# Designs tried in a protein design chat: VHH binders against Malonyl-S-ACP:biotin-protein carboxyltransferase MADC (madC). Part 17

Target 1, 317 residues: Malonyl-S-ACP:biotin-protein carboxyltransferase MADC (madC), of Malonomonas rubra (o06926)
Amino acid sequence: AKWTELQDKSFLEATARERAVGIVDEGTFTEFCGPFDKIYSPHLPLMGEAIEYDDGLVAGVGKIGKKPIFVISQEGRFIGGSIGEVSGAKMVKTIQLASDLYEEMVSEKPDLPEEMRPAVVISFETGGVRLHEANAGLLAHAEVMDQIQNCRGRVPIISLIGSRVGCFGGMGFVAAATDVIIMSQFGRLGLTGPEVIEQEMGKDEFDASDRALVYRTTGGKHKYIIGDCNYLAADSIRSFRETTTAVLQKPMEEIETFRRIGSMEKIKEQIELVKLSVSLKPKDSMDVWAHAGNENPESLINMTLDEFLAQAKRLKA
Short names: E, the ipSAE of ESMFold2; O, the ipSAE of OpenDDE; V2, 0.75 times the mean of E and O plus 0.25 times the DockQ between their complexes.

## First folded at step 4 (VHH; framework vhh_8dlx_2)

Design a8 (from d7 with T106L Y107Q; at its last look DockQ between E and O 0.45; V2 from the best seeds 0.00; counts 0 for: pae E 8.4 > 2, SAP .693 > .668)
Fold by OpenDDE, look of step 4:
Structure a8 (fold): chain B 317 residues (1-317), chain A 124 residues (1-124)
Amino acid sequence: as target 1 above (317 residues)
Amino acid sequence: EVQLVESGGGVVQPGRSLRLSCAASGFTFSSYGMHWVRQAPGKGLEWIGNIYHSGRTFYNPSLKSLVTISRDDSTNTLYLQMNSLRAEDTAIYYCAKGTPLYEALLQGRSFDYWGKGTLVTVSS
């Protein structure tokens, strides 16, 4: 599809590559270790599993204006977007390249204009690590998080969550460690997937087949209200790109204020949230929404995005 | 004006070691990656390796000679240490300035300036 047509495509339905290409300016995207390079998992063949020549992850670099954008995009259609050795390495190295570029740029020009500051954008679609490559996948998570921390104050990292699989497992931590999280109302973010919760706690405690419940607990609107998500975008590549672009126009110092973790202050905020949960004893997310000041929490569920953003109240830290 | 001047080439016997130098001027040497490439008689250019401004090095895995690339930013000098030289290592050796990483990534251009080269002849 042409880039212009791609902009109108649902972010939820798009492929990883479409998300990657569409998030940056037209004609600017260069892919690293693409399918033609045939870099795939060395472990999957040994186990008789199917492979992808890009190992289910698109990585590359493009531009938004004058800003280099290093893009990572996970493909949920390949083993649920789970991370292995190769895909993990691609994530790590892509973030490293952004960091290296920043250092190179500031070495040439210490007063680097903000508009030229490199950034990393990660479209998450994953359930965490591959069972087939569990150790490698876990290591990859750790390494990615190290790179994220290394980029603090230097290279902004933006999470995009609007894909079918959502962002779960260890990658939930990874996303939480980034500077800014952008979701759609169809995106889902969590540490433990709904099915896993049901498995461990029982269907009576949490019915994973109740899609409404799932979205009230992990969906974009809920995450927005509780502060786990910074921005909501419409379900289109255009909307995610526009939101990303707007965020990246902010100075690095401001971008860092959107973080959910990474400081003692943020930890304190999280502790307060926990205390609130204990005191409120919510039976449903709607109780939390009500506490946040939403008088008719049920009305938020089916509300249009524009209406939601206009009137939804967020929890105060 | 960017200038790269290779030195240290000459005739050497097989099994010996040789250290090449590249003197750089006309740009902020410490800010750029540097590369070594060579061209054997009748053959195309072969990439040997590079060193980034961070000091990180990469080498061509097909190299038969043991090579080490280093740099001295205080003197704007790039080095290529070659050990256990063989006849097939006979070539003109060039140092090349790396393009800015941004350009390299987006345009696929790795080099923007080259020296005139220094001849290394390995013969008994």
Scores: ipSAE 0.023, ipTM 0.424, lowest interface PAE 5.1, mean pLDDT 91
Fold by ESMFold2, look of step 4:
Structure a8 (fold): chain B 317 residues (1-317), chain A 124 residues (1-124)
Amino acid sequence: as target 1 above (317 residues)
Amino acid sequence: EVQLVESGGGVVQPGRSLRLSCAASGFTFSSYGMHWVRQAPGKGLEWIGNIYHSGRTFYNPSLKSLVTISRDDSTNTLYLQMNSLRAEDTAIYYCAKGTPLYEALLQGRSFDYWGKGTLVTVSS
């Protein structure tokens, strides 16, 4: 079937819609305000006038097993992959619907089985490498962050990063605020902005140009070793789906322990990683990998995913 | 047996406001989303908006600035506030019980019961 063939498709090369459909169970995905919703039915919520079809973001709901999965999948080809007012509103309201569903379900069944708990999956694809995105994009980032905060402890939110454009700028902060980050080796993620580091250290100690030279964003293998992502998946929709499924089988309390940002202490941990990189004077990522305990770090570059996960040592501090 | 009884209709001058009520019985009101729908003379049904048990609302974009939906779970009552009424707002107004959000979002059913309606006539 078409869905079965999609499972073997490269996550890097897949469209936003292919990623969204492929992450959930076959035949379960319903897209919000998709190409066929130009005439609104009175039988469904309209999700507001700001949620109109555009090519920048695919949003919908499906299932993994019994669990409702709200999917948000960015399309990097749409106006540079930035989140605009329309796609931002769609993203915010999709997360809000997941929270609303959770509250309804626990109202009906206070002892809601974990297998029925709604979740949000966000497949990022945005090239914003700075926090200087358009004003409308900045407002959308803040609104999305509010919804992520509202979901904490109730609705797990999983970030998927493996698309060609990567996840940078303000969306890098959004991804870091989610509960779990899954990357492929081709994924690129910007978790730390120079202004955050400068805020903690002062410009005289951490000038942006010096920090940019030391802190480099590399592929998912590097991010996995330094602890910037929680899980590494192969470059296929199947691998992201299987990893997502495995994460979502965990209790909510365990999922919360994976969060990367949610306190000043977690931000300080990121700053210590930058300081370590400066003190090592690394030639590139290989020196950091060696410091993590990988005696022949060059050998990790071409390992299969399974060999890498079995052998790679991660930074502990 | 589910019953929904609309009230508050009548004749009102253009430019005025009107609040409709819907008294609900026969189900646990606080557990369900609720909707307002209207039908103008000789026209089809027009969805106005809904409110989830959480209090979150969604509106038909063409009516968003003109209406407000609220609920009072302690009295099992749904409300529709309408402002700046015009002659084209003349219609029978119905309240409707929503299906559970899970069924609405994943199985395509939005609501399952509605009342007999209350007539609003906007006339000079």
Scores: ipSAE 0.013, ipTM 0.388, lowest interface PAE 8.4, mean pLDDT 75
ESMFold2 (binder alone), look of step 4: mean pLDDT 79; pTM 0.800

## First folded at step 5 (VHH; framework vhh_8dlx_2)

Design b1 (from a3 with A104L Q107K; at its last look DockQ between E and O 0.04; V2 from the best seeds 0.00; counts 0 for: pae E 13.6 > 2, unsure alone 64.98 < 65, grease 24.6 > 24.2, SAP .779 > .668, placed apart)
Fold by ESMFold2, look of step 5:
Structure b1 (fold): chain B 317 residues (1-317), chain A 124 residues (1-124)
Amino acid sequence: as target 1 above (317 residues)
Amino acid sequence: EVQLVESGGGVVQPGRSLRLSCAASGFTFSSYYMHWVRQAPGKGLEWIGNIYHSGRTFYNPSLKSLVTISRDDSTNTLYLQMNSLRAEDTAIYYCAKGTPLYELLTKGRSFDYWGKGTLVTVSS
């Protein structure tokens, strides 16, 4: 029953491996080691151990019902959640395996039921490229984007953002390119990290040490209201798993309508919204929530998730 | 039957370079990605890097500046170039054929194919 106990664990506090194992059905997760599949050496019977390498990214495959779920889960405790050449290659390979599996299954059964369609779930936790990334990490971002494009219309890709470090830097663009974004209220999503924004804008415009301000400009409740994420989940592995499961029951054609990036102009709009948000004081951020139709926006800050979802109005467009 | 035969090992002085070869047979070499792995005395296995059928390479970050992996599909040969060798690079070096996850999942557990290894001793 350790998997069952994991379902109650805070998504914010969970490790990358706990998030990956907990999203799929009990006992179904098989983890990949490094950028290649698991292998065992026939030359070392007395040692009998698999080749392992910790690159800060958990990748593997499991199931939700009959659906194969390829999971990518970043660990922020490893070098600040940085995306390097090895971890980037693991992301690329995992997404590619999902599309390869889909093609094999459709080749065998052209009328493949939706419940059998493979999917990718990415649990982001990264501070971005400016703090840690080498040039090779930037190339990995582009390769991940290429694989996401290759999956479009074939394999749904779901982003989960609720871990401690959040999803910043180039991975913010990657998340926006996926089909669906699920956040908790503690999740943070941005194009650059809060400290980098402060360094570029100055404390007169943005104070990264103000936790409430950071959560209001990059956090899940704000992102939900302005339409930057599709779903808001409670801070538990169970809630992310249930929301993911519900999304994956939808036909692929419907899932594609949730995608946030379809053109350069949408990307530019998101950047301008971030700039506007960082120029607002915490009280001024409430003006955006009020514009969305929330008559007393400050009351939303401390609501439970259920109260928030029942009352909060979202910005249209 | 898949066969992988490493060669080019031996004794080399610190600071020197060495190139290892892996002769492959029994499968369509040009269609598969290949790995290099090593095991130093008394230590576990360490992944060095791989090379895809496209020629694209990936390396263990701790070794990236010291090694280069290449392949010659016309001779079914995989290569590992090692530069600026140090005493800690003393190890048995193995090549291995990659096994896609889909094949593993579809056919149940399969064992990966490894060469016999070639010993590299970096001794001053």
Scores: ipSAE 0.000, ipTM 0.239, lowest interface PAE 13.6, mean pLDDT 73
Fold by OpenDDE, look of step 5:
Structure b1 (fold): chain B 317 residues (1-317), chain A 124 residues (1-124)
Amino acid sequence: as target 1 above (317 residues)
Amino acid sequence: EVQLVESGGGVVQPGRSLRLSCAASGFTFSSYYMHWVRQAPGKGLEWIGNIYHSGRTFYNPSLKSLVTISRDDSTNTLYLQMNSLRAEDTAIYYCAKGTPLYELLTKGRSFDYWGKGTLVTVSS
C-alpha cells in the first residue's frame, strides 16, 4: 500500500512492516535484515516450524523530520510474536545503532539540536519467548533491557502498543522500561496473558473468553487510568505517528519524566499505588476507576476515545 | 595516515591480569569510538567491546566481567584491562577505530582501521 493510504489503516490490523513504514516519514524507511537477506532462526526448521526470513520482526531506520527514528516492529502473526535468537538480536542491534548514532552525532556537534536527536520506536506484538528458543529468548530480553538502560538520557525509546496480540510476558517488562508508552484502546499490556491467568485462577475467577473483562484489566483505557501508559492514540497508523511525533518534540529531560521506573521517586510512587490497590480490594477494574474519581466508571467502557480523554480521571498516588 | 599500534601482549599464567595498550595517531582520537577485538587460533574474530568518546562502554556479554576498556585522550591511548585470564583467552588482540555509522548501515562495516595486533598467550 502507498504510504498515504497506509496512514488510514488500522494499527490493530496492520502488519509489522506496515506499522514500521507508516510510523516514519514517507520514503525514509530502510529495513535492516529484511526478507531478502534470509536471516531466520536456525532452530525452527529443525522443529518443523514455519520460518520467515525476517524472523517475524521488522527493524530499520527512517526519519520524522530531521530526527533519525530506529524502528522495531514485532509481527504477532509469526508464532504469536514470540522472540527468538534472531529477532532478539535484531532488537538489540537496532537499539545499539541508535545509541551509536547519537554518540557519533554529538562527537561532531556537542550542542546537538534536539530536533536531530535519534530515537527508538518499538511496536510491540508478542506473548513473550518462543518455546523452542526459550533460553535464547530470555537472554534477548535481558540484552534489550541493557540497551534500554544504556539509552537513558540520550536516546528516547517509545513503546507502541495497539496490535492484536498485545504486549505480554517478558516484553511487558521491556515496554515498562521504555521512556514513553503509547497505546490504543484496543491495545493490551500485561505480564501474563489472559489464557494463562484463567489457567492459574480458574475460569470462574477469570474468564479469558470475556473480552470485556480482558480489556478492563489490560486494555488501553485501563492502563491509561492507572498510569501504566502515558498516551492513548486512535486505532490508526496516522494517530500513532502523530502521537509519537508530538512526544518526540519534547526535550529528552521532559521525556524521561514519563517513565514508570528508573528513579527512587518512581519506585516509591509505584509502591504507594500497590498499597492503595491492595487496600481497595477491588473486585473489578471499575472499582479502581471509581477510586480515581470517575463517578460513572461503567460509562467509560464504551465511550469514544475523544470523550474518554476529555473526562477520564487518572489514578493518583 | 591512521595508525594503531597495540602493545602489552605476552605470555601470562592463568588467573593473572594483563593490560593492553593501543597508541593511536593520524586522526582525532577523541572524536571516535574505539574497539577491541581478538582472534584466537583457528577461530574467527570476536568482538570484545568498545568505548565511546564520552567514555561510555559496551562489552561482549561473555567477557564483560573480565574486561575493562578505558581511554586517555590526552595521550591518544586506548586500554584493555583483562583479569582472571584463562587459556581460552589466548589470542591476537586488536584495537580498531570505529567507522561512521552510515558506513555500518550501508556497507555493514563497524571498523575502518585496525592495528597489527598483539599476541596474548595464557599458559601454565
Scores: ipSAE 0.019, ipTM 0.344, lowest interface PAE 7.6, mean pLDDT 87
ESMFold2 (binder alone), look of step 5: mean pLDDT 79; pTM 0.797

Design b2 (from a3 with A104F Q107K; at its last look DockQ between E and O 0.39; V2 from the best seeds 0.00; counts 0 for: pae O 8.4 > 2, unsure alone 64.8 < 65)
Fold by ESMFold2, look of step 5:
Parts: structure tokens; sequence; C-alpha cells
Structure b2 (fold): chain B 317 residues (1-317), chain A 124 residues (1-124)
């Protein structure tokens, strides 16, 4: 009953641990709580660093059906939304374990059924380390991105963004590197693809210090319309779990097509969209939504999720 | 039937080197990680290190500079190279087959099978 009750809990209001436990099947989650025993552990060097319990990041493994699911769930309330070297190392090592498990499984059964393929799920809640902040934080983000690349074609990695803190700073790049991004309407995702590219090209017209503009372009509905996230979920652990489960039933080859970068036409359109956003006044999201084909974009703001998904038009190549 | 047979033990003088072998049969050797473990007289088991199916190795930090683990998947053989042997390295040396990674991660440490061991005595 406890896990069942968790399914109806708001994803926005849930703790990192509740999100992690609720995404996988009942009773299957095993949290990596600290250093493994240094003797008789084949994975001690991966997890043998001094990792303290409850350091603001929940990492572990569970199952969805037969599929092993490695979960990384961030907690903004514990350390004020920052990610340090310890939390970054936990992310890196958890993703490494997923890759190692995949190698082990295919060594035993080279035609591994898709239903048994391991996956990684990352529930973001952090401001991250901004690009112009401390070098140590940037190196941790780059190492996580390298591990994500190591999983490509082998282990799907799903991003979940629906927490109060959102996914900002360098973690926006980490999320962009994953295969699939699922957001709720309350989720916020910082600079990805188009905004980063524009920042390099037209700095004089774009005022990134305009917080209202930045916040209007980070929300789940906006990111869904411009194609920066692949799916919208309702604000419940159940909805995120069901969406994640549905995505992971797809063949790996299909999952790879969901990456944001894989079409030169889409990249070019995103660049033009960012240029438009730079030239717009307040309510720039509404103008972008109109460009995507929504005749009355402001009517989408207060729609329920079901209404929004039925009516909203997304950016087309 | 899974079988692991250690060999290469014996009496050696301090400061010398010794290579132990472990012949594996009854399972797909190349698909599993393998361990070396030893037991000195009157002591408990001490993990020496392991080697993954990929060839990646990990060692007990206290022994890292003294040992090297390797495998030959074409002959189903695991090796332990020991250098600069000391009297304290006198022990029975065992090879062991590791559990699948997911089982280890969810159910804790366990070895599936290990051999009868080979005795190494370091003495003048």
Amino acid sequence: as target 1 above (317 residues)
Amino acid sequence: EVQLVESGGGVVQPGRSLRLSCAASGFTFSSYYMHWVRQAPGKGLEWIGNIYHSGRTFYNPSLKSLVTISRDDSTNTLYLQMNSLRAEDTAIYYCAKGTPLYEFLTKGRSFDYWGKGTLVTVSS
C-alpha cells in the first residue's frame, strides 16, 4: 500500500527518494547507500571512494518488468540545489554500472531481448554549475556527459524533469545529452540547444539577464512545443512512471531517434527560433507557439494536460 | 559441472616471483568476471582482486603493487602473477567465479564457485 499510495503523489512535491522508489516496480529498488564492502566486491573501485549516505543524490537500481533500471534522483532541498564532486562522481559511477551490466548481459546472450535491456533514469533537481562557475563543477558535468555517450546505442537514458528546482546550468547540457526527456508542465529546463547556439551568435540582442524571458522559455509546455522535450507527463509519480515504461518498451533503435540533435533541418530551425526569441518583447513564448502553428497560443496556458496534448501544435521541420 | 582447478603453488624463496594458474570448465569463461582470494595460516579469507570479462582489473589496495591478474579466454585460464614474495604471502590461493553483476548489486556479495586452492609457501 505504501508504494501504491506513492503513485498518486505529486512529482513536484515528492522527495528524491520517493521519485526513485516510485518510478520502478514495487519492492525492487536497492539504493547504493555508501561504500560497498571492500572485500569480495567486484565493483569496489567504482563505488569504493568515500561516498557518504544521503549526500543529496539518491542512486540505485530496480526493475520495470524484466528491465534493470538504474536510477539517479537529485534532491535540491538537501544541499541548496548545487552539485559537487561527490554527487557528480555518484552519477558517473551509476551510469558506468549500467553500461557494465549491459556488457555482462550481452556477453551471456548476444541477442539480448529488448525487454531485458538495462536503462538509466535521471530525475533532475538542481541548478547545477553554470558554465562560467567553478572548474571542478564543470569537469563533473563533462564526465557525466562522457558516460552518457558511452551508453549510446546500448543503454537508453531517460531524463525526468518535474521538480520545483528544475534542471538548470550545466545539468541542462547533461539532460540534452540523454536519449529522451520527459517533463511535466511544472518542470523547468534551462539552456539547451537553440538558446546555447544563439548565445554564441547574437549576444547584443539577447538579454539573458531578463529573468521573465528566461523563465518563459524554460517551462515544460514551451519545451514540448519547440521539441526540446519528447513527452509531457502529468504531475504524479504514476504519470512519469507510465510514460517512462512506455518509452522503454520501444526498440533501442527507435529510442535513439528521440535525441534532439539528429537532423540538420531541426538544428537550423532551432537556431532561427532562438533568433526570433532574442528579437521579441515580453511574452516571447506566445510568439514562438504561434510560429509553431497555434492560432491562439495564450489559450494553451491554462489547459489541462489532456487538452494541451490534444490541441498543441509542435515545431515542424 | 563448474570446475576451477588452481595450480602453480609450491615453496619459493622470499623476493622471488610466482605465477598461479586456474583452469576453468563447465561454464562460458569469457562471460564472467573472476576473482583471486587467499587464506593465510590461521587467518580469514583475503580478497586479492578480480578481472572482468572485458579484461578490466581491480585489486585489494594493500596488494595492488604486488600482484597482476590476467585471463586467457582461448584456454579458459585465469592467472595470478605475484612479485617480490614475502613470508606473509604464505597462503592457500583460490580462484573463484563471480556472481552476475545485477545479482551482486541487489543481493550483495557472493561467489558462485571456487576451487580447492593451491598452497604457496614463502620460506628460505
Scores: ipSAE 0.041, ipTM 0.403, lowest interface PAE 5.8, mean pLDDT 74
Fold by OpenDDE, look of step 5:
Structure b2 (fold): chain B 317 residues (1-317), chain A 124 residues (1-124)
Amino acid sequence: as target 1 above (317 residues)
Amino acid sequence: EVQLVESGGGVVQPGRSLRLSCAASGFTFSSYYMHWVRQAPGKGLEWIGNIYHSGRTFYNPSLKSLVTISRDDSTNTLYLQMNSLRAEDTAIYYCAKGTPLYEFLTKGRSFDYWGKGTLVTVSS
């Protein structure tokens, strides 16, 4: 599809590659280790699993204006977006390239204009690590985290969560460690998938087939209210691109204020929020919404995004 | 003209240490990341590691020798410290100038200039 057509495409329904190409300016995206390079996990064939020559992860570089944008986009359709050796390495190297480019740029121009500062954008769609490559997957998560930490104060890293699979497992931690999280109302973020929760807690306590419940616990609206998400975008590549662009116009110092972790103040804030949550003994997320000051929490569920953003109150520690 | 001149090579016994130097000229040394590579007899080029402007270093994980790369921007000199040398470390060692990283992403070249190399022979 043409880039212009991609802009109107649902972020939820888009492929990893469509998300990657669409998030940057038209004609600027260059893919690393694309399908034609035939780089795939050597372990998958041995296990009788299907392979993709990009190992289910699109990585590359484009531009938004003068800003180099290193893009990582996970493909949930490939083994649930699980991370393996090859895909993990691609993530690590892509972030590293952004960091290295920044270093080079500032060496030439110590007063680098903000508009030229490299950035990393990660579209998450994953359930975690592959069973077939569990050790490699775990290491990949750790390495990605190291790279994210290395980028602090230098290269902003933005999470995009609006895909069908959502962002779960270890990649939930990875997302939380980034500077800014942008979700749609259809995005989901958590550590444990709903099916696993059901298995552990029982269907009576948590029915994973209850879609409404799942979204109240992990969905974009909920995450926005409780402060785990910074921005909500509409379900389109355009909306995610526009939101990303707006965020990246901010100076690095301001972007860092959107972090959920990384400072003692943030840690204290999170601890207080946890204490509050425990004290409230909520039966449902709606109780938390009410506590945040939303007088009619039920009305938020089916509210349009615009109405929601205009009315919804966020939880304060 | 870009010039890279390696020095410090020679014959060394196994288990010993050796420090190589690379004198750079003809470009703004402090603005480029630098690399060390080696070529053993009858083998291809092997990347050893690099050092960025900030002093950050990266190394080949497959290296059997302990290596440390450093730089002195005031003297335009690159260093390679090698410890616990083995016979398999016998090679010609080259310093190389890194290409601009942004160009690397488009052209796929990591190096644009090389020295003539210095021979390191590890033998009993």
Scores: ipSAE 0.013, ipTM 0.333, lowest interface PAE 8.4, mean pLDDT 88
ESMFold2 (binder alone), look of step 5: mean pLDDT 79; pTM 0.796

